# Designs tried in a protein design chat: VHH binders against F-box protein 7 (SKIP32). Part 5

Target 1, 328 residues: F-box protein 7 (SKIP32), of Arabidopsis thaliana (Mouse-ear cress) (q9xi00)
Amino acid sequence: MTSDALTIPSELESALRLRTVQYFITKRPWLDLYGVHVRPVPPFGSTSRKPHFDPALIHRCLPDELLFEVFARMMPYDLGRASCVCRKWRYTVRNPMFWRNACLKAWQTAGVIENYKILQSKYDGSWRKMWLLRSRVRTDGLYVSRNTYIRAGIAEWKITNPVHIVCYYRYIRFYPSGRFLYKNSSQKLKDVAKYMNFKASKSENLYKGTYTLSMSDDKIEAAVLYPGTRPTVLRIRLRLRGTAIGANNRMDLLSLVTSGVNDEEISSTEEDILGLVEGWEDDETHNPDIPAVSHKRGMTAFVFVPFEEVDESVLNLPPEKMDYYVTG

## First folded at step 4 (VHH; framework vhh_7sr4_2)

Design H1 (from s3 with R97A)
Fold by ESMFold2-Fast, scan of step 4:
Structure H1 (fold): chain B 328 residues (1-328), chain A 124 residues (1-124)
Amino acid sequence: as target 1 above (328 residues)
Amino acid sequence: EVKLVESGGGLVQPGGSLRLSCAASGRIFSSYDMGWYRQTPGKQRDLVADITSGGDTKYGDSVKGRFTISRDNTKNTVYLQMNSLKPEDTAVYYCAAGYEVEYSDTGYTVYDYWGQGTQVTVSS
């Protein structure tokens, strides 16, 4: 066993989705982010007169720009629920311009003309249909690959073959610009998530990369640069999928290839890293002087965790421990 | 979470010796790979030496034969014995703890935890 597969059972997926929807509606974490606070329901049995709950409270507390960000971050089924909260939200989710703006933001690298061509050829001219059905990387959280393996320790008296269970994570955060952040870490999701941004200066092994998503086969091609005296590039190939249509919450890891690159080929900008791996195959190298190494282990699939669910994620559970040592 | 505290740095004459220690807090010290890196003004951090959880060692070309890395899992401590010190060894020395990421048949260590560093100065 080279890695512990990160597989979440269908029933647990259903429970997590129901919990996500319920927590999103009940906690409304976006309200805290934007300084909107709702008082808790008075305890049962209180004799005081219950104040009238304002169903349109949110539209009075948030500017339209922030409401747009809230809507843009919601999952498709959550947007349907939001339309029941207030008239402003109902008209927003029915407005084609809202869906147009969401789509153009999500697929901004393709440009306006190409998005309109895709709209007409694949989605019957409906921006809403395009948003709900067209594959997109999620930018409202992190994709996490949890890998577990067993390694040998130093022999001790009466323990000749000690073993350790090691758990490490691959973290990815995507941006609509075609940029992403990549991190390998033994630290848990809840301890890493707050540093997965371009302003973090205290995060070791946080690297920047560029990616593209192929519409025809849902394949992601990505590359991340490891700067140093011997700069190297990690080429990451993934297949985007979901536990439901439009969820975009899973990525299968198809290949990981590491190879050295020449300083002369490194772009002066971090936005052209994919050019460094152009033409690479899994068994080839872009730099013939430094052989490419294809990863065969640590290839567990990625699971998406929204920022709102980071602290409560099951991916924070500790690794299993050996309760017995093998003796020679 | 692992915290690393370096000690043993200081001023030494050329040809002298120093022993650096790095005390780690954490229940899984024995499963980590440990390393020493150094940084001179105007240069990137360079590997001085590392030691795997299995006891295998690796040294930077400039220190091979002069420095020795060792670990004591009972004390959660890694050591760097520095002999025949040269002015070029003047640097801030950092202790690092990490884990081997699965990588084909060879693997590579990712260092997640770093100490604050200890100054070593080799001069008259």
Scores: ipSAE 0.233, ipTM 0.655, lowest interface PAE 4.4, mean pLDDT 71

Design H3 (from s3 with G98D)
Fold by ESMFold2-Fast, scan of step 4:
Structure H3 (fold): chain B 328 residues (1-328), chain A 124 residues (1-124)
Amino acid sequence: as target 1 above (328 residues)
Amino acid sequence: EVKLVESGGGLVQPGGSLRLSCAASGRIFSSYDMGWYRQTPGKQRDLVADITSGGDTKYGDSVKGRFTISRDNTKNTVYLQMNSLKPEDTAVYYCARDYEVEYSDTGYTVYDYWGQGTQVTVSS
């Protein structure tokens, strides 16, 4: 029970107000009202320097004036604290250097000179416009392709021709460096996400690749190397899209081709895996002992899941309970 | 070569308990769905319990509430804890591994695998 006439000790009041403000800053439940999914922001005063923290994503999705109004309505007893945070956001979003740094990080593979050319030619010299409108792969979560197939069961079961519905998933985690992680597994998103990083072992069926994104057609060219005695490469061709402008939360799978590569002394060049597939035509093979295989199954589109939504994702439900109608 | 090795079967009195174990070898255990099946004399093989790679479980109607399937991915082992055993539970119990995927990104095929079976007898 709260009242305007109610008073509590100032130190306790300050602690309660701070805790409530930190909860909203971290969770930002008002963003769900706008269909915006962003990863949690660390509590104010946190000295943790997580590379994946990106406050620019928040400012891109919601004007700070609107954010202030929503925040104030949800926190009627802590307007002083809310206004202080809003002032900092206002200063931040009006600073072109903030947006410049965000853009140069996101498109770091293009280099500073090329990014400035694009800024001037397509985005009217505005780093903010470029951040909001230019296509980019999302690095704050995973892209997930859910694939289903029907498998024949054992003939001795009560049903003469028993069948089972089996699900498996393709997972991609992109990095701004042009590197990505790939996994093909029946393991659920909640069990996979925490291990989708470069510290994970090869025994987890996790592979490294390199990619590029074309600005003209939003096509992604990607390649994964499967090292071994007979090295093979998986070439992945995707088209980036979104459910809204700037969402970048869907990828259509255009092509999957596996082919052998020559055992050259450069099998450890993880930084240039795309070089192994440069000049490939469809179904071309560079190793006569391993013919090119164009995959026709498991081609379901990828859906982006932010890290903060991983545990709550419907993709974690068993196949029997999973809604097969996922937002496209 | 992938193989499944079952253990823990035996003779037990009605109302007793047994724990079956299935040690799996070969490719990555944690990515596969695993199951326990049983075959009674003169009857066809029935699903007892199934566990997905993520730990979700399904049970046959006759064993719900009495049996518990679990897995230990660090030991590549799946377990079947059988409580309140009845004479009707007498059967040969089989461990099974589901397909990894319909196909592999490397182009090779995978197969379902079965254990040799372990006898469970519930009688005086």
Scores: ipSAE 0.039, ipTM 0.299, lowest interface PAE 4.7, mean pLDDT 68

Design H4 (from s3 with G98A)
Fold by ESMFold2-Fast, scan of step 4:
Structure H4 (fold): chain B 328 residues (1-328), chain A 124 residues (1-124)
Amino acid sequence: as target 1 above (328 residues)
Amino acid sequence: EVKLVESGGGLVQPGGSLRLSCAASGRIFSSYDMGWYRQTPGKQRDLVADITSGGDTKYGDSVKGRFTISRDNTKNTVYLQMNSLKPEDTAVYYCARAYEVEYSDTGYTVYDYWGQGTQVTVSS
């Protein structure tokens, strides 16, 4: 007769989360994406006393942003449990400088003085509180917009009007410098993610842009330059959202406008691309030879996928197996 | 997934001919515009020829009248017939698949899948 449901104790849930963290450390799926490689040392001579392993080496190979994200996702209880794993982790979670450095890196474009003003006025002088509660673009993964449409194909002898469901994706990877990488492709997330970095050898048709995030309304203004004989700029306007407070794992696509630019307007540095779209209205163009194209389709919201979840992401499924994403 | 595999490149004397082939995997080859680009070391990739899903063709000015692009949708293959080859045609030739109209960010033909490239060398 006992039918009462039992919930998993918080201690067990914390242990499962710590196990997942250990899995990330062991598998190191982000190493290639960040261009971090651990090279084996070839034998050069016999040494009678060499260490079998250096546990700190794994931590040195982890990107700081991923470590920050792991700790930021943990509740205070989970952080207390994590401190029992390693002295470096214990020192890191208790050191105020850790959260200070994380915040200053994430909002580096604002500068040290402005960040200290925000810290004091809005976050009670707590760097950890600021990290967890202040809106920021996530840099530990990709934002993915999955779009589908129906296209007519070439007529076949048994099918006079063939119809194909086409899937394509918009990918964004943000950097705390105010730069980002953009790709529009029919290639799936798992095939694209490993090349979404500045170090990849196969970075063809991967474009660079600059962005800003407004603190007052969580709006993102972004611009991408497509270099070539007819240079083109794509202006992307987004609104940062989340499934929970501090998650920063959703973005609404508000506007997507393409227009040509003259060679005289092109900055000598890719860091000033946002200046090229300054003053643009929707449907406006600064190059009369190339009309502005305001995109009305393919405006599906972005979903954040952490690097450690890329290979297992539901976004890799073919359209026939993605029922709950069929509408967009 | 889509994969493009080029073949048919090689060494040929000036005035000679080569036929490049690009085999594409994927169910919807017939729905996509296909193109051939070439790249010389130190230069950007230049359009050689493209062919729409409907069969309309366009050529780069330097190859008009000498090269012919064609497609076989039953074999999921696009071809580039290269005649009257010149030393200036020496390059790595790439097969590419175009974006669909509704997701082209530039409003122009953009290529999202590329082959590995095949070397064409025209020399005596």
Scores: ipSAE 0.145, ipTM 0.443, lowest interface PAE 2.9, mean pLDDT 71

Design H5 (from s3 with R97T)
Fold by ESMFold2-Fast, scan of step 4:
Structure H5 (fold): chain B 328 residues (1-328), chain A 124 residues (1-124)
Amino acid sequence: as target 1 above (328 residues)
Amino acid sequence: EVKLVESGGGLVQPGGSLRLSCAASGRIFSSYDMGWYRQTPGKQRDLVADITSGGDTKYGDSVKGRFTISRDNTKNTVYLQMNSLKPEDTAVYYCATGYEVEYSDTGYTVYDYWGQGTQVTVSS
């Protein structure tokens, strides 16, 4: 009876588990075994008109748990000589305790009592339905925003108006704890990903923050602390979406606001960086003594890249090999 | 991949001069900001000087008037001319390359690539 196979592991252990699950889904050994053409599964019990999903998106856009649910439902009840792995996946994925543990881990900041209230009020007591339909940030990879701009260079002999294309990235890694990592870099995804963890003490321009996700409008409120002699907080407002239901693989950047903060205030509110920006509901009316600066550039949407796909990502191509356009 | 190679460090007497050089590999040198940082044992790294792609310069308060940063885009090299050296200038000097992140009329430079450092010792 015990399906306590899913404990709350360390951050690295959790990431490796999700990467293993993602790798297994991407390589799709059970798909080859069963010869299945896989489509995203609509919510259970829904017979109303559903969006039709492109099957070609399944390997790019669906969360691991949705793919496992599809395969579990397509597996024969009696596998006979089939591997112990396939049998265990079928029973584990269909077990409500598996989904309960997954949900309580993903939304651990809400606590057990609040999650049970949400389960009963919005998901008809079904942990599986809650996992499939409740928006969540993905923790099995990085969200990447690629930003490009043109700037003037120093005039040289016979070159009176030199221009250069600059490409840089914003990287975000979320954790179920409500913490996240943020990095601005011109470095490739594969070179950055290995340092996107809390133990990378030598990583330059790697910043730690806290976030919340609103269930009503899929908006993410996030704040990052830039420590130093002039401590600065970056407030990041995002809207979570996906290319398919449950994909959670896109984020629109709604605003970026930077403001200086007092050293003493930071020390007292270190555990809650979001508390420092709680009064910044209107960026123009934020603290009149310390004016906030709103970013109007570098606001490209974020695309999710699973850890398993990092080394093979097209984002590792040099800028001249990436197909992108700049506005004239 | 960007590679930065520093040279020109060494031992010098107080009041002396040194010129540090940092050679960068890559096609993007002229489009990026370049900076010099220094670090003494047991202390944090601090900004010495930076120069933007457009040629604008900034200096740390302790070196202003004594040090001059410059760049040569044809050689992919940034220089730090250090004059009137003092014992407190003793440090490992690092060069870095970065880019400006724009926000409204103000921006800030993010440094992504760093050199290995070169030792400067000022003593008698």
Scores: ipSAE 0.334, ipTM 0.715, lowest interface PAE 3.2, mean pLDDT 71

